VHH binders against q9ybd5. Designs and how they scored, part 32

Target 1, 159 residues: q9ybd5
Amino acid sequence: MEGEGLLVRKIRSGVVIDHIPPGRAFTMLKALGLLPPRGYRWRIAVVINAESSKLGRKDILKIEGYKPRQRDLEVLGIIAPGATFNVIEDYKVVEKVKLKLPEESQGVLRCPNPTCITRKEREKAVSKMVLVSQDPPAYRCVYCGTTVMGDEIHDLISP
Key: E = the ipSAE of ESMFold2; O = the ipSAE of OpenDDE; V2 = 0.75 times the mean of E and O plus 0.25 times the DockQ between their complexes.

## First folded at step 14 (VHH; framework vhh_brivekimig_d4)

Design r5 (at its last look DockQ between E and O 0.91; V2 from the best seeds 0.75)
Fold by ESMFold2, look of step 14:
Structure r5 (fold): chain B 159 residues (1-159), chain A 119 residues (1-119)
Amino acid sequence: as target 1 above (159 residues)
Amino acid sequence: EVQLVESGGGVVQPGGSLRLSCAASGFWFSEYAMSWVRQAPGKGPEWVSSIYSNSGRTMYADSVKGRFTISRDNSKNTLYLQMNSLRPEDTALYYCAKDFYSWEKHDRSSQGTLVTVSS
């Protein structure tokens, strides 16, 4: 039950997100609503800049007892496409998901352009951002054409 | 828990300059885009400027473009607004907001800093 050469011991239940590009773990916690003070309800382990045979360096996030919502995989896929999302029960991986950039995001990514029709309260249009590049990642607003790429996309995740 | 404290406002002549500061605490400042917003007497909130968390890319309302400069210092948890060529219509209570979106709520959570442009 001791960690198999891991920097942090295995968790009994919850989620483990592995192969996170370096520097993204706290962005994930923010996007899940798990930064302090709300995050103090959860036992959270964060490994920054660990060795990775796949990436050279990686972050790792372990959240004990966390039950992910359906939209969480979309949010996390936007932040760290290619990372491995593991659901843990009784110290075993019971589900493994490769995170991916969604082809479109409706309501999760909100257009940053304050003059966009989706930002006007009188207009009831919901933001729709479509993927226009995988590498670098880029999304475009279908209403005003505003395009955002790279880590700027992370600022568009609405609360 | 989230605290935003604005400073640097005052009374200035038309054409003058002011530099506003916003001291942030209670959240991971470097993880958030930030915005400046103003509210003139009898008016609703008006977005002024925003800045991305790390890229440094900025956005400005047309009414202030070329005159105002937003900046941030993530090591000091501080947001700035350099205001040049001030006009009487810039008179307002100025406040900062977390992210691109939170200022749209009708209930402001900080006191702001008053800028009066008058002669």
Scores: ipSAE 0.571, ipTM 0.811, lowest interface PAE 1.3, mean pLDDT 86
Fold by OpenDDE, look of step 14:
Structure r5 (fold): chain B 159 residues (1-159), chain A 119 residues (1-119)
Amino acid sequence: as target 1 above (159 residues)
Amino acid sequence: EVQLVESGGGVVQPGGSLRLSCAASGFWFSEYAMSWVRQAPGKGPEWVSSIYSNSGRTMYADSVKGRFTISRDNSKNTLYLQMNSLRPEDTALYYCAKDFYSWEKHDRSSQGTLVTVSS
């Protein structure tokens, strides 16, 4: 973790997401269900527009006491591919994962097309979106073909 | 607590226009896509329109394409639906909903606003 110029202290335990593209920290919080008021369950530090040798500017998200869910890496990878997900224990990084766009998203990204079979309650079809472009990122619904690109993908993340 | 308050409904003649508003509170409005849905008497909820959070790109049901326009003002936490060329079949209780999906739940936190199109 880059410590220079940080406005916040190290966390004892939880997660630190580093190298977030500027402006996406709150998107991440939203996706994780940690926007206020729900986020008040945890100690959350949001660093916006921190200096970054790699990116120029970056966001940092620290969530003390947070235990990541299985879907979190996928969700965060969608929002910020290339960002670094760190698991912290006793003020040390015990796990480091580079976030990536998932090749396939099942159940996380929902098709925005309300006529899609996955949006029909009776059909019990689980959403399935496949990555069709890396840059800009794009996902396509395998059922109806609806394609969503760029930051709009973030709106597809199930709350 | 998430609150959505719809307004702007009323009685109009066919061909008339209405503008609905949805005042949102209790959540970070600008971070969410928003939707309009409607429920006609004796029918289930019908999706009308949605708008993405950042891009502002819009989507419409075929039944309202070309006649309705969804928009948002993030500075006011307000969602709008401009309805032109209204038809009797547009008669319904109109609701706004957070994101693309929340309206699928029958439990609505809002009262909606009634639109009646009749000669």
Scores: ipSAE 0.812, ipTM 0.907, lowest interface PAE 0.5, mean pLDDT 92
ESMFold2 (binder alone), look of step 14: mean pLDDT 81; pTM 0.823

Design r6 (at its last look DockQ between E and O 0.02; V2 from the best seeds 0.00; counts 0 for: pae O 5.3 > 2, placed apart)
Fold by OpenDDE, look of step 14:
Structure r6 (fold): chain B 159 residues (1-159), chain A 119 residues (1-119)
Amino acid sequence: as target 1 above (159 residues)
Amino acid sequence: EVQLVESGGGVVQPGGSLRLSCAASGFWFSEYAMSWVRQAPGKGPEWVSSIYSSKGRTMYADSVKGRFTISRDNSKNTLYLQMNSLRPEDTALYYCAKDFYSWEKHDRSSQGTLVTVSS
């Protein structure tokens, strides 16, 4: 975490996602289901368009009291590969994870093809997308071959 | 080792019918959704149809809806594709696969079965 010039205080416990590409903090909140009113279970700070030595500008997301699930890391990796996921305890970073695009996404990214078998019986046929490109990000449905690319991938994240 | 052997292809006139078969071995056939994919000469591969459940839930590409019927016999580890009202644009090598990606990545070694629709 970059300490100088932060608009918000340190959190006692929870998660801090740093080095988020500008504009994607809210995408993350939406994807994680943390927008109001559901998000009121936690204290959430959103810093948008902060200065970044690495990126020029960045977003920061702090969620106090939040306990991340494995799925969350996948979702966040899809939205912001390269961002840093920090676990905070007692105002200290106790774990640091570099977010990345998952090689395979099962049950998280839905296939955009309405004809896909996973769209008709999702409870039985769980969506499965495989990473086929890092840059730009692209995933392909293993069932029907439909490929999605770029930011539209974010819209396919299942709630 | 997963083995998929397609058969039933041939030459037919437009409007004709063919039934393709795929003999599967080397995996729990009944537990997997199965798919047909095809590749026409000079074109990329195309997903054709999938069947997931033993109860026969099926999905089709728009291009073949109403004309093709996918089915399976789990007792025989066999996948079928009934193709009716065939069109010249259906001409392709037809392959069976667990899924489209698996075929594209690993199963292209299969010979497929050639369907030629020509007057």
Scores: ipSAE 0.021, ipTM 0.342, lowest interface PAE 5.3, mean pLDDT 87
Fold by ESMFold2, look of step 14:
Structure r6 (fold): chain B 159 residues (1-159), chain A 119 residues (1-119)
Amino acid sequence: as target 1 above (159 residues)
Amino acid sequence: EVQLVESGGGVVQPGGSLRLSCAASGFWFSEYAMSWVRQAPGKGPEWVSSIYSSKGRTMYADSVKGRFTISRDNSKNTLYLQMNSLRPEDTALYYCAKDFYSWEKHDRSSQGTLVTVSS
């Protein structure tokens, strides 16, 4: 992987996320449910602020033995669009996915407006957040119009 | 284990001010939005205010807008609520919650701090 050098060894199997914009590695661990202490059941390598020919600087995550879930690509694409999600088997990349902002998010991004109809338990409406800008990233609630952009979007990933 | 400890409540006259604090531990405070919630006797929880983890953008219930100010200090793992121009209707048990969403469950995990506006 470009720019990685000898900071950490290759993993035999699991997930490597490369080209993470600097400063987002721990937010990604949070989104995967892997922040310490829960993350201590996994062998995780985090490289902060590594050199990157493509980004200038980057973060890198290596999670040994992790089985990627379908939801992982969506939530991580919200946090680090443009990062590379690699599935590793027998020290080889067997699948490579470029993370991207989803055009819409239902049930993953939840509207932060507590008076929105989607926040009322009895209404049973599921949040629908629609991408309205790529750069800066921005999502808008289709029900109440609340718009959230940039790093603030990370707070909307439902628990 | 998430722990939230509220303080700063008390008895105050209408028009008075109080500053509430919420000391947080057991989670990565700087990675989470935070909320203040209140519960008057016999009433359900009422959202008061929230603050984003990034850049500190704030949201307020209409009933407190212009009178209350939420803030946070990530270096101290502490959330604050400055309450000015207090009214009898603000009398409630105040507590903080992690993120924008967790307060919607009736299971409160902290004791809260009582604010009584009377005289």
Scores: ipSAE 0.611, ipTM 0.826, lowest interface PAE 1.1, mean pLDDT 86
ESMFold2 (binder alone), look of step 14: mean pLDDT 80; pTM 0.816

Design r7 (at its last look DockQ between E and O 0.81; V2 from the best seeds 0.69)
Fold by ESMFold2, look of step 14:
Structure r7 (fold): chain B 159 residues (1-159), chain A 119 residues (1-119)
Amino acid sequence: as target 1 above (159 residues)
Amino acid sequence: EVQLVESGGGVVQPGGSLRLSCAASGFWFSEYAMSWVRQAPGKGPEWVSSIYSSSGRTMYADSVKGRFTISRDNSKNTLYLQMNSLRPEDTALYYCAKDFYSWEKRDLSSQGTLVTVSS
């Protein structure tokens, strides 16, 4: 927040996600389960296409009153690696995390291959996807070898 | 609440064509991959086709590849399935699903649209 202009007033408590690659703020809300109509229960500020010294352009997401879950950091790291996740309490940043692509994802990223054993409920196999490239991001299913990359990965995040 | 309403089914002879539609509401359609799933009488669900949200890339079951075409119109919140060269084994209740492969969780819609291919 320091060094960048404040387009929206500070929040009392909740989360602020800064340095989001432009165009991904709503995808992040989707992944948190906060797109409307559920999102209407929250005070949410979305800044689209702000100037960023780090990225040139960025999105910013502010969610007042939200208490983050451990799963949220994995999910958001898949969507916006390199973004800054700030936990706010009493108008102060009490925790700051740089989001990262997880090395592996178990149960969060699902395999898109319909014949994969993880797609068959009776097989009791939980999806496991392993990072095989950072740029572009790419994951491979450990069971069937199906690989997905780029923005398509965002469609594989389970609810 | 999420709503998915399928239409366009009917009785068609082998070799015929149908176009199915799925009208979506209650969610941000453009942010989700979408799928078509079918269920033949007395059988379990079978994945038919999917389309990614961002790339628009399509995937098809081997049994329908080359005969069916999935598409979407985000401005109308509508998913389509063009079904050509229909066969008796395509007879099923067809329904659309939000995101990838959620057909095993039929908690979104029970309506579907029936396609019957018979001679």
Scores: ipSAE 0.473, ipTM 0.724, lowest interface PAE 1.7, mean pLDDT 85
Fold by OpenDDE, look of step 14:
Structure r7 (fold): chain B 159 residues (1-159), chain A 119 residues (1-119)
Amino acid sequence: as target 1 above (159 residues)
Amino acid sequence: EVQLVESGGGVVQPGGSLRLSCAASGFWFSEYAMSWVRQAPGKGPEWVSSIYSSSGRTMYADSVKGRFTISRDNSKNTLYLQMNSLRPEDTALYYCAKDFYSWEKRDLSSQGTLVTVSS
């Protein structure tokens, strides 16, 4: 983050997601349940189309005061594999995680097929999607075989 | 607060057409998949159609494939359902729902719009 043109100040504590592909910052906020009005609980900075030596252009997401859940890494990995998830404490990066596509997603990605057993409340079956392609990303439901590819996967993420 | 207001329902003869609209507010409409569901008298909610937010790709229940078309106008925060070749079995209260899943809880925040197909 240092040396790149930032439009916003450093945060004291929270998370910074860097190297987000352009256009996916708001998708991330949605997936994390942080779109307005819920997001107003935190100080959120969204940087869109910042210059990036690595990507050309990138988005940056800063969420001050946010404490991530374990599932958040999975969700963010789905949305932006290769992005960097930074945990900030006292204005310093204390943890860095390179986000990646999960090989398997349980309970996070829901099957879009309404006839799938996982969509039947009485069955109490938890959604389970498996990665079947990296590029473009694709996940397949282990129950009904429904496959979702590309950015459509993002719509499967439950907040 | 999420608000969904359906309109366009009415009484039509078999073979007729209707176009339903769903005006959405209180959320970032363009970021969400949207769905149509319907509930016939004495029956539970039935999924009708969905549309992805990213691609605009559409999905349909087998019962309506080839006859119904879901679409959206993000600039107007409006979801549409064009219904052609209507059948008596299409008679139902039609609801729009945010994302693919929210309708499952049967806690629809909207009143729906009534479609009656009868000779």
Scores: ipSAE 0.830, ipTM 0.915, lowest interface PAE 0.5, mean pLDDT 92
ESMFold2 (binder alone), look of step 14: mean pLDDT 81; pTM 0.818

Design r8 (at its last look DockQ between E and O 0.79; V2 from the best seeds 0.72)
Fold by ESMFold2, look of step 14:
Structure r8 (fold): chain B 159 residues (1-159), chain A 119 residues (1-119)
Amino acid sequence: as target 1 above (159 residues)
Amino acid sequence: EVQLVESGGGVVQPGGSLRLSCAASGFWFSEYAMSWVRQAPGKGPEWVSAIYSSSGRTMYADSVKGRFTISRDNSKNTLYLQMNSLRPEDTALYYCAKDFYSWEKHDRSSQGTLVTVSS
């Protein structure tokens, strides 16, 4: 039936991320810690540069058995705002979220300034980066004022 | 396996120049910010400089601004540090690190290259 013409088969349980701007699927896998060798635990399908009526072209990411953490949704929203995040159970979408740039990031985006109080182990201050521009995306550290924009933001995702 | 190999250190007089290199392998060099870090005898590690992955924007410690220049050549997987107007207090073991953060964990992935600024 609906299996004809699909690039990859349906997944029973896990996550499907659709409408990813082309070229960002691997950035997402890297940021989630899912690239090989650590990613071999998961069955992962990546479609690069598929046709999209909305975007012209898109990437698609399917991860079987993946259970997203709260941090993961924030990371994905930073990398691919506007993409569609689908949670799959028993071959059905049970949750659908449109990813957005978070207004604030605590602990996920870490300040790149090495003298910021959030970088000092003994201070126990958690990083807080606030969105100051949507286009281009830009975040500012609330403690030291350091501002980072565009693809530079991807370098701030804490390991 | 991540490997970082530094070179270009040596003994130089005050006011002199050195160019350090860091050859990287085992990871996607062009996708990571990179840092230079130094450790003077008897002291803890001190961040020196960093460079963003895609934009190439640079950051420097106040103690080296105007004297040191970080750069990268992604086609050669190589990070550089041009060090001018060297001072005795620049004497240290210099090493590169992947990203802005990994050097803070005190587990160095490389041997480093020794710079001695001798009177």
Scores: ipSAE 0.583, ipTM 0.810, lowest interface PAE 1.1, mean pLDDT 85
Fold by OpenDDE, look of step 14:
Structure r8 (fold): chain B 159 residues (1-159), chain A 119 residues (1-119)
Amino acid sequence: as target 1 above (159 residues)
Amino acid sequence: EVQLVESGGGVVQPGGSLRLSCAASGFWFSEYAMSWVRQAPGKGPEWVSAIYSSSGRTMYADSVKGRFTISRDNSKNTLYLQMNSLRPEDTALYYCAKDFYSWEKHDRSSQGTLVTVSS
């Protein structure tokens, strides 16, 4: 991550999400449960509308000290497929993952249909959404068939 | 702390109208979908309506479709529910909820506003 549009210093340890489509950094923070006030547990840098050779403009998210969960990659992939997820240790990238739309989301994306079986407490059915379109992205509930597409999918992510 | 304060409830005759408001604070309102939920006496909570954060697209329970309209003003951190053609069966405590799902856990963050439809 050398030089393109960085307004903030390097982090010693944590995660850096690069090549985020403009406007989705805060969506990511929400999805990760890191919006204020919870986010104050970590040092978070949000870079909005940085110059990008690939995208023209991009967002960057740096979370120092954050230890990612396995589900985070899925969540972030949903929000910003194609973005780069970097794990930082000792100021170095030790892991790099290209984020992608998951083919299937279990337990992460919840069905917005309140009558869906997955929304019934008694049934204890875990939400399961399947990718039915890449562009625009769309997920369909395997239980009730409710389909959500585009940025609306982001609202289905519960921290 | 998340705070949701509902207002606008009251007593109306069948066929009447009310507009409910929900003042939100303590969270980034514009980043969240919002819902209206109601609870009638002796019944469990019933989802009424929701609005997406990203698109502003709205959803309604069949029981209120065509009569109720959910809207939001992000600049005011306020959620609205315009209720027209009210029916006795609409009598309930109405409260707003963050996201599509939070109401399922009986979040006491909202006190609700009482709507009574009676002749």
Scores: ipSAE 0.820, ipTM 0.906, lowest interface PAE 0.5, mean pLDDT 92
ESMFold2 (binder alone), look of step 14: mean pLDDT 81; pTM 0.824

## First folded at step 15 (VHH; framework vhh_brivekimig_d4)

Design ctl (at its last look DockQ between E and O 0.03; V2 from the best seeds 0.00; counts 0 for: pae E 20.7 > 2, placed apart)
Fold by OpenDDE, look of step 15:
Structure ctl (fold): chain B 159 residues (1-159), chain A 119 residues (1-119)
Amino acid sequence: as target 1 above (159 residues)
Amino acid sequence: EVQLVESGGGVVQPGGSLRLSCAASGFSFSEYAMSWVRQAPGKGPEWVSSIYSSSGRTMYADSVKGRFTISRDNSKNTLYLQMNSLRPEDTALYYCAKDSSSWEKHDRSSQGTLVTVSS
């Protein structure tokens, strides 16, 4: 945490995601299944368009009491590579992870090709996407070869 | 204001070649990775190739590997795409992009350059 003059207090325990590109905080909440009504389980603070020396503008997400799932870092890395994921305990950062695009994604990103085997209900093939570009982000389906690029990838995150 | 202007498109026969150019302005070109993307009629955008600023590393979609070459001239703020052995499935509007964060802006302002491969 940079300790900037934020309007939101520190959390005792949970997670803080900093240096989120502007506009992606809500995308994260949606992808994590934390939008209302489900989100009412946790105390959530969203700061949008905060001043950032690094990015110009940034979003910040604080989720008090939230314990990340195994796939959460992957999902968040897809949405905001370069953002910082902080685990908070007793008002202190106990773990810090720089989010990144996963080299391979299984079961998280669905293939956008409706004719892909992974999109067939009768089939039980799990989606598998491989990173082919960092900037812009691009993933390729290992089954049908369809490539997706940019923010479109966010829409392919499975709930 | 970020400006990206694509050129070099045209009509070619299968097996032909084209060289696309992207003139960039309004930002420090040499500091950013650049990419080519294309969009065929009725389809979504498809990533084609990227070239990074720091390492000069190049990446290609499998569909164009061995046929396309991405390059840049930082002194001219220009991105290039040499396209050889063109196929009908390469027919698309080709766009250059700075990064994912600016894609929407580029999409609004850039007309792309049309590549048509047909016999």
Scores: ipSAE 0.000, ipTM 0.219, lowest interface PAE 11.3, mean pLDDT 87
Fold by ESMFold2, look of step 15:
Structure ctl (fold): chain B 159 residues (1-159), chain A 119 residues (1-119)
Amino acid sequence: as target 1 above (159 residues)
Amino acid sequence: EVQLVESGGGVVQPGGSLRLSCAASGFSFSEYAMSWVRQAPGKGPEWVSSIYSSSGRTMYADSVKGRFTISRDNSKNTLYLQMNSLRPEDTALYYCAKDSSSWEKHDRSSQGTLVTVSS
């Protein structure tokens, strides 16, 4: 009810991610496993290309009823460092986090090298990727030294 | 303005323990992941450990894993580093960071706290 004149009404509980660089909201939904059919389990609102005083333009993602998993902040920080992650309870922001590139990713980012020990089915080695550049974002595999950068990193997020 | 004040450093013998603290102000502490970084004499900055704001994830450099424990108290805006089984190679200036890209001493708002491991 309240929200007359707003692009998207307030949510009672869940998550609001603000200041998303334009074009990345759907990448976030995919990486979190929230695209249809799974996304119809939650009420999701996506605002594309809204005005932003800090970015010029932004995307906004609202996920009603969503309880963030431990890995979710790491995943989102990889996709949209600098975006604001808001936890909502009773129509109020109860926690606000600025997303950032994790210094290390263990078990979340896959190594892109298909012959890496972490990509072999029978090996017990869990992927470990270390941040080696903020801008452009770049990660290096601890085991084989392979480096990935830019938006290609997003394709390496494990389900 | 962001302010980070480290404390708890000192001189300790090999095998000893220290607990570092980082008092934060000037920003929404609970909003940010926090990191410890160290710089040994004559060397560049080395990432040590990070803790996400979600309180569910901690990360450690291989050189300190199993010996150091990062923690935070969001109600006190304070970050901690428990350092056990200290070795001479842990000797360094330790500082906390709100942003993982802010490793240089000249680019931070704090002095850091010196840890010296020697007999």
Scores: ipSAE 0.000, ipTM 0.098, lowest interface PAE 20.7, mean pLDDT 79
ESMFold2 (binder alone), look of step 15: mean pLDDT 81; pTM 0.815

Design t1 (at its last look DockQ between E and O 0.81; V2 from the best seeds 0.00; counts 0 for: pae E 2.3 > 2)
Fold by ESMFold2, look of step 15:
Structure t1 (fold): chain B 159 residues (1-159), chain A 119 residues (1-119)
Amino acid sequence: as target 1 above (159 residues)
Amino acid sequence: EVQLVESGGGVVQPGGSLRLSCAASGFWFSEYAMSWVRQAPGKGPEWVSSIYSSSGRTMYADSVKGRFTISRDNSKNTLYLQMNSLRPEDTALYYCAKDFYTWEKHDRSSQGTLVTVSS
């Protein structure tokens, strides 16, 4: 049909992440490893501060041809819980997932304590962080008990 | 490509001060926590300080608390380390690192800046 009103052109295939809390689209790209220069391998559209009936304002991220892995969905849920992850095929949504804070993170969130056993190369201990609050989001290390909260969690995502 | 260029090192007397700078390029500086690391002669790398990307909260090794101050200027893509009350044991090659905690790696693309504290 003629005249579909869209903020950004529809993509034939890939991922659309909608209802991103404003200000987090670039943090999501960083965590996916899609900031330039690496991000130039994909066609990426970023809408910042769009109108949202649900949030008032939102960011939107469209990535053509991208299929994130399970680890990437954990990462996206840490950064933008409540955002809508849409898989697109032939211009249609074929899967829709509401992102959420994982209850546990193994090997994805690093412990912020620099002396934690999980930060020692010789020990080979994998980080394990447990969700202890949804709002504000907060995680606690199971080994040393150190807690991190809010936007600081985003710096702890393993590269 | 990621580039980190350290400067501001030199020879200074005990009790003196130096301000180190790290000019960053090739990545989105404001999206990353940053760290300072040092390597003294005959020793492995030692984490010195880190600064979070969004909150700006800082962390310091016990050996430098109260004497060193990490800061950043995202508009200039520059990380700083103000070093006061310098001691001979602070003598080391200082380098900056991308990410929250990179305490054991000396990047071959980064030469660091030498700080020598002696009379």
Scores: ipSAE 0.397, ipTM 0.702, lowest interface PAE 2.3, mean pLDDT 84
Fold by OpenDDE, look of step 15:
Structure t1 (fold): chain B 159 residues (1-159), chain A 119 residues (1-119)
Amino acid sequence: as target 1 above (159 residues)
Amino acid sequence: EVQLVESGGGVVQPGGSLRLSCAASGFWFSEYAMSWVRQAPGKGPEWVSSIYSSSGRTMYADSVKGRFTISRDNSKNTLYLQMNSLRPEDTALYYCAKDFYTWEKHDRSSQGTLVTVSS
């Protein structure tokens, strides 16, 4: 969790996300709704391009005082499968979760096709995307069949 | 506070061209996909075009494909819509929206820019 040479101190409580692929820390903050100005509610440390034995380089995200929501693990798993999500209490890791791509995403990933039934206001259809590829990541809409892959999936995360 | 200010609208003859701009502030512009939406008199909002944040890939409604071009300048926090070969049916109030979906929840916070195509 706390790699050698980190520029940031330990947090008392909150979350630490480690082994984030480089460049995705801000994407995570966006997905969590923590980019400024909303993010000013919490103390947030972003470490970019840290050395990683596993990845070569990695990002690290520390959010002090943040309490995860149920959807957070799904969202973060979409953005950075393989990253480690740590819950911190009293300066200790009390929970550790390896993030993963969800097999199915309901209500989180929206279909990018504006003509899809899930995009019509009058319709009560909830978005449903299914994982069709792990590498690169790809999701397909169960309604219209539209497929999105790679980093573009991140743009489909509903606020 | 998120602010989107559209400009560049006007009156043009059929076959004419316009370039719309959307000045964005109050959020990290480069991290968001952006969209153009229009609303014609007496009609509901219609999606026009979108651009992804990471890849810059663009999407267009069939009605405007081949005529309109969406682009962005992240250094200026500005979204653009180049409109060529304009038709009377393109007459509408044009809005820009954050991401692919926010425009569905009509926040009347944006004034839009009026495009009128008439002989």
Scores: ipSAE 0.710, ipTM 0.855, lowest interface PAE 0.8, mean pLDDT 90
ESMFold2 (binder alone), look of step 15: mean pLDDT 81; pTM 0.830

